VHH binders against Protein STRICTOSIDINE SYNTHASE-LIKE 2 (SSL2). Designs and how they scored, part 31

Target 1, 353 residues: Protein STRICTOSIDINE SYNTHASE-LIKE 2 (SSL2), of Arabidopsis thaliana (Mouse-ear cress) (q9slg8)
Amino acid sequence: EGPKHGGESMLTVQIPDFRLIPTTGALGPESFVFDFFGDGPYTGLSDGRIVKWLANESRWIDFAVTTSAREGCEGPHEHQRTEHVCGRPLGLAFDKSTGDLYIADAYMGLLKVGPTGGVATQVLPRELNEALRFTNSLDINPRTGVVYFTDSSSVYQRRNYIGAMMSGDKTGRLMKYDNTKQVTTLLSNLAFVNGVALSQNGDYLLVVETAMCRILRYWLNETSVKSQSHDNYEIFAEGLPGFPDNIKRSPRGGFWVGLNTKHSKLTKFAMSNAWLGRAALGLPVDWMKVHSVWARYNGNGMAVRLSEDSGVILEVFEGKNENKWISISEVEEKDGTLWVGSVNTPFAGMYKI
Key: E = the ipSAE of ESMFold2; O = the ipSAE of OpenDDE; V2 = 0.75 times the mean of E and O plus 0.25 times the DockQ between their complexes.

## First folded at step 18 (VHH)

Design t2 (from n1 with D30S D31S; framework vhh_ozoralizumab_d1; at its last look DockQ between E and O 0.80; V2 from the best seeds 0.00; counts 0 for: pae E 3.1 > 2)
Fold by ESMFold2, look of step 18:
Structure t2 (fold): chain B 353 residues (1-353), chain A 122 residues (1-122)
Amino acid sequence: as target 1 above (353 residues)
Amino acid sequence: EVQLVESGGGLVQPGGSLRLSCAASGFTFSSYAMNWVRQAPGKGLEWVSEISGSGSDTSYPDSVKGRFTISRDNAKNTLYLQMNSLRPEDTAVYYCAKDSYSDSYWGYLDYRGQGTLVTVSS
C-alpha cells in the first residue's frame, strides 16, 4: 500500500535565505557536527581531511586528518580512488568530557583526535580496529562517554558501496565501546547499516538500515547492555521514500534522516528483483561509474524529520529545480539553520528555516 | 534577557579551596542542566561539570572528579562549584553555562558571562 509515512507538516522548502558553502579542494561534506561550545560545524571531506567552519571569517580551516600519509591526497584528482590511502572520514562526534573528536573513517576505523586537531589515532586495539571494513557512523553519550558506532559491511568497502547494495550483503553491525575498553556487538546481520543516533535521554538508539529502507530502534536498558541479546529492538520507521543515510536528532524533537535519493520506477524495480543485482555483479562492469552517471541524470535527494515517538514523517526537505540536490546524506539542525550534506557535492548547504 | 553572573574567584595556593557562584536570570532555571566550563590562559574551553535541572544527577571529567562538587539552589537561581585540592593547572577563567535546550544534555553550552578568574599559584 505504499510507504507508511505521514505527518502534520509536509514541506517542500523554498528558502530565499540559503547559502551554498564551497569545500575548496575536495568534495563530499556528508556529515556535520558542532562541538559542545557551539563552534563549527566540522565535516569530513573526500581527500581525508576534517575541516572546521569559522563563521566569523566565512571559511574552512584544516582541523584533522585520519592518516599521516598525505602524499597525493589533496588537490584535483578522483578522490574516490585514493580513499583507502588517504582516509574518508564519515561519522563525527565529540566526547564532552575530553573535548576529543571521535571519527568513523570508512577505511581507518574508529579514531579520535584532540580538541586542537592534528593526526587522528586509533581508539580500538589493532585487532578489533582491523576488523572494521566500512566504519560509517557513531554517536556518543555525553554523560557516560559510551561510543556507539556502525560498520556497514565486513565484505564491501565504501569505494564499492554499490556492490553492498546490489549483493544483498547483510554483514553490517551496530557496536559499542565503553570504559571497559571492550567492543560489544549490539546488533548483527544488518543490511548496509548506516547512521546511528542516540535518543535525547540516552535510552535508545536509532539505527539506519539503508538497503532495507528502514530504521530500527534498539533499547538501551541495563538488561540489554549486560547481555548480548538481539531481542531489544523494533522497527521504528519503514517504507521510507528513499535510501536513508545519516540520522541526527533535531532540537525541535524527532530525527532528521538524509535520503540519498527518492525511489523511482528504476529503484523500485531493482528492489523487487534483487537477484538481478547479484547476477550483474558478475559482469566486468564498473558499477560505481554506472551509478554515478545515473545519479547525475536521475538523482533526487531529500531529507525527512521523523517523529521521536512514532517515526512518522513530520517535515520534508527537498529542493526544487535549480536548487535540487542529487543526493542528501544528512541534515544537521542548529539554531534555526539546516546544514545539508551530500557525499559528492563540492559544497555544504546552509538553509534558514 | 538570559543573564549569568559568575563570582567567587581569586588567588589561592595549591591545595586550597574556593567556592564559585553563578547568579542566573531570564529563564526558568530549574528546567535546564547547568554547567561549569573553564579556559586556561592561551587554551581552549574545557568542560568542568554538569548538574541536571533537578539537581539529582551530576557529572565530572576525570581531571576534577573527587575534587570539585557542583550544586544548585533552584529557589535562589544560583549554581555553585566547590573546588577543593586546587592545583596550578586549575588556573583559568571559569564560566557558568546553561544547556541550550531544556531537559536535555545534547545542546551546546550557552555561556555568556564575563567569568571569574581562579589563580592557583605559590
Scores: ipSAE 0.481, ipTM 0.818, lowest interface PAE 3.1, mean pLDDT 86
Fold by OpenDDE, look of step 18:
Structure t2 (fold): chain B 353 residues (1-353), chain A 122 residues (1-122)
Amino acid sequence: as target 1 above (353 residues)
Amino acid sequence: EVQLVESGGGLVQPGGSLRLSCAASGFTFSSYAMNWVRQAPGKGLEWVSEISGSGSDTSYPDSVKGRFTISRDNAKNTLYLQMNSLRPEDTAVYYCAKDSYSDSYWGYLDYRGQGTLVTVSS
């Protein structure tokens, strides 16, 4: 069993200098990635675009889309209504050997686009034995080119992810795509699986189960430490002080985890009483909307850096005062700067540490 | 300050061979994976080869696999690229580049030299 943190906030480090970088025309820079040459970051937005940050010009440029069907996708409207058509890129990773950007799109599945951008192409056919319904995150082994990715639910789509959480859905999967173009399910029955990251040595994967507020470690090779589990996985971290979303490697070691919302008495109560969520789903209430509104005003997130070996919290960052962190999804660290993503904000956070 | 200085470029005929060198300084050379990248005229950067800090692991894209060999001498803080069976499409400026992560392959290239031109032409 991994370390338990009791769900309480730890000492928060204040970030003295930060910039909020607007994402014009769309929300939800949820994930960030730099290319092999250090350019970027790249991020996916609510209107289906993947944009690239030009550091020298301090602006975003359009880089790619996950579908050629772009009519009605852009502009000031509720993008959730069209995300099944326009795409919703959530996870991004570069293939070092080709320079291709691989994309986990919530609706379009696993895609890739060349280093010059454009319209992404399907890596996997839509007709899998079990179709991807909510492709969420991915990581690529830089040596082997193997792609590991998550499908959060076989039942719920991204636009209904709160339903997935409230229902106690456990149809999430950790999957593998290898050079033989085969897809393999590594783990099943995951409760809203979200972020995935390879270890520094590529020996294991960390997989975030958001609904369980824990991170699992999946061993890729028979390591000397015989996992007693038949499934080659163990709990890496549990009792996190909030709902974990994405996980990213830190250049300083360990993993950054974005916590969407801090635990409150209410959330703890809800987690302890799963039947309440199911009961609540029976009510004529748009829970996505309720959550969105709630998150806007009360959904304070945080970022934690976990140690690579033991999953111990090493660092905690939170927004303060005028800079509240709302619905934090991911933290990407580069050159002493944290790029902080959120599914619900019209900007990316850039924090110097 | 990190410095990477490439040398060994030049004009070579198709099918010919060339050996590039990169002198590194300003960091613990053996602690970082090193890379060769190239940029052909009018094209973007392309990854050519990687070698682990210890030199035990090497990697190549299909475009150069079997023709190019990356190596290093940690005692001399020098990176090498042996290029054989050169083709016109190998014409490019070749850069030595440092991985940003210590003892890891997960990083981006945080430093790159000025490059050395390799021209493959009849």
Scores: ipSAE 0.726, ipTM 0.881, lowest interface PAE 0.6, mean pLDDT 91
ESMFold2 (binder alone), look of step 18: mean pLDDT 83; pTM 0.839

Design t3 (from n1 with S56G S59T; framework vhh_ozoralizumab_d1; at its last look DockQ between E and O 0.78; V2 from the best seeds 0.00; counts 0 for: pae E 2.8 > 2, grease 24.6 > 24.2)
Fold by OpenDDE, look of step 20:
Structure t3 (fold): chain B 353 residues (1-353), chain A 122 residues (1-122)
Amino acid sequence: as target 1 above (353 residues)
Amino acid sequence: EVQLVESGGGLVQPGGSLRLSCAASGFTFDDYAMNWVRQAPGKGLEWVSEISGSGGDTTYPDSVKGRFTISRDNAKNTLYLQMNSLRPEDTAVYYCAKDSYSDSYWGYLDYRGQGTLVTVSS
């Protein structure tokens, strides 16, 4: 089992000033990716758009969409109501060989779009794509082109992700798509699986299991002594101080993990008593709305950098008391700058370290 | 200051061969993977080849695999691209580019040269 983080000394840095970059017209820049030429970042938004940051102009431009059906998708409305039609790009990764952007869309499945952008197309055959209900994250082996991606639930859609968490759903999957156009399930029965990242050498995957507040390591190389385990996976990190979302490699080594919310007494209690969550789902309450409101006022997101080999917390970034991070999903580091994503905010965060 | 200077471009007939060179300076050459990228008229940048810092590992997209060979001479701080069986679609400005990561496939191109024009035409 991986290290427990309850008593470990952590480098904690409070970020006094966080530059907020508005995402005009939409919410939830959840993930970031740079292309191989260093341009970007790219991010997906609540209205189904993928936008690209132009650093020289300090603005976002439209890059791609995950569906051609765009009527009613944009503008001042509750995008959550239309995300099943408009798309919700959550995970992004570039293929070095082709320059294609691969997209994990919560509703549209696994997609790709060319380097010039436009309307993304489905990567998987229809039958396989339709089997995806909550495609969430992906990473690509830059040498082989193999795509690893997650489906958070076979039961719950993205708009009901709180329900998935509360219900104790364990229908999440880690999957592989290769050049033979086949999809292989690598891990199943995961409790709200979320972020996925390849190791530097490509010998293992880290996969975030949000509902369990842990990260699993899945060994890809059969030659690894550790891969000889029957399950080909182990716990990389557990006891994280919040709900982990996405995971990204750091250029300084290790992995950045966005923690949406710090654990509270209430969340700990709820996690320990799964029946309460199930009971609560029976109440005539919009729990997504409740969560959104709660997150707005009590959100305590953070970013943690984990060591590459042992999963020990090396670095912690938190917002200042007055400027708490809300619903942090991802941290992408480039050239001394952290791009911080969020599930529900109308802006991306940028911090120079 | 990082400098990358490409040379060797020119006009060649289809089926012909050309060898490009890139002189690198301003950084520890053998610590970084190096790349060739190209830009055809009216098109975006395309990755063409990568070689590890040591030179022991090379990768190619399908578009040039079997036709192009990337190599390096670390003692001379020089990157090479041998292009064989050239096609009209290979017409482009070819750039030498430095990877941002040392011996990593996860980096981005942080520097590139001014490029050298390769024209494949009858």
Scores: ipSAE 0.712, ipTM 0.873, lowest interface PAE 0.7, mean pLDDT 90
Fold by ESMFold2, look of step 18:
Structure t3 (fold): chain B 353 residues (1-353), chain A 122 residues (1-122)
Amino acid sequence: as target 1 above (353 residues)
Amino acid sequence: EVQLVESGGGLVQPGGSLRLSCAASGFTFDDYAMNWVRQAPGKGLEWVSEISGSGGDTTYPDSVKGRFTISRDNAKNTLYLQMNSLRPEDTAVYYCAKDSYSDSYWGYLDYRGQGTLVTVSS
């Protein structure tokens, strides 16, 4: 019996046949969202564009950009070097009531754009938006319109993310923005906070702490003791087999979590000896380049679907040999199809289950 | 086979009222949140209202809140939209839509009917 009807301890390993969909002109379709009419998906790319898939025409169209200053942003160059100018849209979510697309852009903050696309505009007052150093992910309650979003670090920008991992930085925050037009911090002191997802009934959030390889549950329900307490969270899943990135609800129950790379002996050693990472940051070494080289030879991306109640792994997405992903950031499931994202591929994956 | 059949549209003057109905068949009606969506001439689709499977929770965008009321009769497999204080900008084809997933409000809006035309003109 498959994952849809199995108990929380059941595990299904998938070795998918896949269709790769090129993202011409840029790379890194790391997160996907469909609008509430089922169109899309939409994804943010390395050059600051947000593109929309037209399934009936099998092509992407330009939908939005996160900054109006576009000189030098598109074209064949190292987009990582220009992200802070061009923007890097990471998280996407639609507001059901307006049709607006909300965007967590790593450098430009929390933005939105209307249903016809164009240049996105700031949601928060300028001062609050500029305090967001690494806006990563968001989710929106379709009934209330409340926006929940993450800032991975107040110290490290995305272009320096390996420093956040190595330093033991704990300046990540989970926040909300609602009809009061104010930003409320729900959790602070998070270690490289990444993906965020609302539960099916809206009574809790799951929040990824990438640097701790764990996922927290934050209770929102006013009738729950957890949602009414000052320090209102618990561990949902820990000891994950890789570094978690984004988290998305599955329509079959539970949550898909992208794991950028599966743990190796080296990563396990580094996690057991975190003081070495802090010491290494004192050296005049470009740790982003070191990581890039290491990941090219050792990266092994995967994704898991976790039970909504217990956080146990119900299902695994992982390739092998020539079919493996160097990195997986997200799985977005829609109508029996998995859309698979990565921060560093020039394509999206599309897999039928 | 899922069937959604809208009715109750027509021509009405500004300030008037209409009550739309949607007859549903081919699925377990009370397991799904139901929605109204609309499409004005030459424009995109717009979400208008949602009601939970049980009927206990309703939501509306600001554009119609206070003027429109969604309801359902699970014994008759019928969805309703009471539209009051109608304005010319409410002119649209109205569709009822099933949430694509049971016991959920996170799915996309699955509309299949021909819709019912509401025209608000003075």
Scores: ipSAE 0.584, ipTM 0.857, lowest interface PAE 2.2, mean pLDDT 87
ESMFold2 (binder alone), look of step 18: mean pLDDT 82; pTM 0.831
OpenDDE, look of step 18: ipSAE 0.654; ipTM 0.850
ESMFold2, look of step 20: ipSAE 0.495; ipTM 0.818
ESMFold2 (binder alone), look of step 20: mean pLDDT 82; pTM 0.835

Design t4 (from n1 with D57E D103E; framework vhh_ozoralizumab_d1; at its last look DockQ between E and O 0.73; V2 from the best seeds 0.00; counts 0 for: pae E 2.6 > 2)
Fold by OpenDDE, look of step 18:
Structure t4 (fold): chain B 353 residues (1-353), chain A 122 residues (1-122)
Amino acid sequence: as target 1 above (353 residues)
Amino acid sequence: EVQLVESGGGLVQPGGSLRLSCAASGFTFDDYAMNWVRQAPGKGLEWVSEISGSGSETSYPDSVKGRFTISRDNAKNTLYLQMNSLRPEDTAVYYCAKDSYSESYWGYLDYRGQGTLVTVSS
């Protein structure tokens, strides 16, 4: 069993210097990635675009889309209504050898686009034995080119992710795509699996199980003596102070985890009483809307850096009182700057540490 | 200050060989993976090779695999690229580049040299 951190507030460091970078025309810069040459970051938006940050010009440019069907995708409308057509890129990772950007799109599945951008192409056929329904995150082994990715649910789509959480859905999967173009399921029966990250040495994967508020470690090499479980996985971290979303390696060691929402008495109660969630789903209430409203006013996220080996919290960052971190999904660290992503904000956070 | 200085570029015929060198300074050389990247005229940067800090691990894209060999001498703070069976498409400015991660291969170059030109032509 991994370390338990409990739901208590840990030492929080407030970041004194930050910049909010608007994402014009769309929301939800959830994930960030830099290319091999340090350019970017790249991020996916609610209208299906992947945009690139030009540091020298302090602006975003369009880089790629996950579908050629762009009519009605952009503009001031509720993008959630069209995300199944327009795409919703959630996870991004570059293949070092080719320069290709791989994309986990919630609706389109696993895609890639060349280093010059454009319309991404499907990496996997849609006709898999088990079709991807909510592709969420991915990471690539820089040496082997193997792609590890998550599918959060086989039942729920991204636009209904609260339903997945409330229902207690456990149809999430951790998957592998290799150079033979084969897809393998590594782990199944995951409760809203989200972020995935390779260890520094590539020996294991960390996979975030959001609905369980824990992170699992999946050993990739059979030689790990510590695989206590027949399934080559163990709990890396549990009892996190909020709902974990994405996980990213830190250049300083360990892993950044975005916690979407801090635990409250209410959330703890809800987690302890899963039947309530199921019961609530039977009500004529749009829980996505409820959650969105709630998140705007009460959703305080945080970022934690976990130690690489033991999953101990090393650092905690939170927004300032006046600038609450709402629905934090991911933290990407580069050159002393944290890029903080959120699924629901019209901006990216850039924090100097 | 980190400094990377490439040398060894030049004109070579197709099928020929060339050895590039990179002198590194301003950081603990053996703590970091090192890379060669290249930029052909009118093209973007391309990754060519990587070597771990210890030198025990190397990687190559398919475009150069079997033809190029990366190596390092940590005692001399020097990175090398042996290029064999050179092709016209190998024509580029070659850069030595430092990985941002210590003993990691996660693909962030934080420093690169000024480069050395390699021209493969008949």
Scores: ipSAE 0.605, ipTM 0.828, lowest interface PAE 0.7, mean pLDDT 90
Fold by ESMFold2, look of step 18:
Structure t4 (fold): chain B 353 residues (1-353), chain A 122 residues (1-122)
Amino acid sequence: as target 1 above (353 residues)
Amino acid sequence: EVQLVESGGGLVQPGGSLRLSCAASGFTFDDYAMNWVRQAPGKGLEWVSEISGSGSETSYPDSVKGRFTISRDNAKNTLYLQMNSLRPEDTAVYYCAKDSYSESYWGYLDYRGQGTLVTVSS
């Protein structure tokens, strides 16, 4: 009897019309998580809310908020201009032992809220939490409870993320918070560090370095600060066809990676010459607005599923027709359904494979 | 078809002990991590313990660590929970749950039995 894997395709290409599910009243269902009882998904929105999908009722309900000051946060206005007041939840993960939802809020830091929802509260000591300028992603080991999280830049807040991409900024950090109640920096000097995901057996992390179009593997052997002095990381994947955003384990093996924006020769040239990006940032131009317009008309989002061991592409997911223009921040796979995240759209994507 | 049947619940005084059992059928038992979850009256579900398919790894939340011991007998397709030093707060219906994915502990908890009631009171 031959190897079962040898009879299957190593690459699956999916170019579907996926369904769009409105998120009513706000934008940016960028990341999804299910609780350990299979309910959800939960997602953060542009107004600082976290909402929960009720599958039996095909609707979202409010679950939590990342700031107690809610005046002026919800309703029809430009949420991008208020997210530093109202919060902007990006990464989500449940702690299995408590049922708490942990939240990487871009402006409010590392937060948590109980299993019944409500107003999230700070996890870290005040001084450490205030040092987080762009808290982006997290993952939690369900057996140990250790929280791994990223701060994309200590210079650029989320509202200026194009600056982090264009400037050559390398102030991103990968950190952990564990039962010693201490924060440990695992990696520093990262260029727009973004998504983070634990391996299936918990022995390594994958971390996205968006500005370098690569994914690093960090080994968790000897999880003390001494691991940093040993340089415990390697390149897991590089040469990706776009700028990677979030990364999530797939129950079929491997990792889904959202590729927010395909890169071009111009983008590659600019990244290789950071002084040009810094010069451009000095101009009286709203580069966030320029990017948002460009992405709306030229943003071909895609996602790839990478092999857990080698980082080679096993599966490509790219929208068809009107879905082709949607930037993809994340794919969360559950029970044969792909939930597709996007940063600046008023909907979540859904596709049954 | 997956079946999980819990037993061993009952009335016990604070400080007492109980041993819960879960008879499993309809799947390859030792391929899956197994869990206990509980639901107190009027409350939501709470994860209580996990054991790997082989039985080599176990985990517990702080609320029960040191008092509860999960184990399995793969020859009998049976999961156990030894509960010692019981407290009134442990009063709940206890359910046996299968991890949704084989050889994983990252899946969701598939519970489906009727559960077994544990009441801890004077």
Scores: ipSAE 0.516, ipTM 0.831, lowest interface PAE 2.6, mean pLDDT 85
ESMFold2 (binder alone), look of step 18: mean pLDDT 82; pTM 0.835

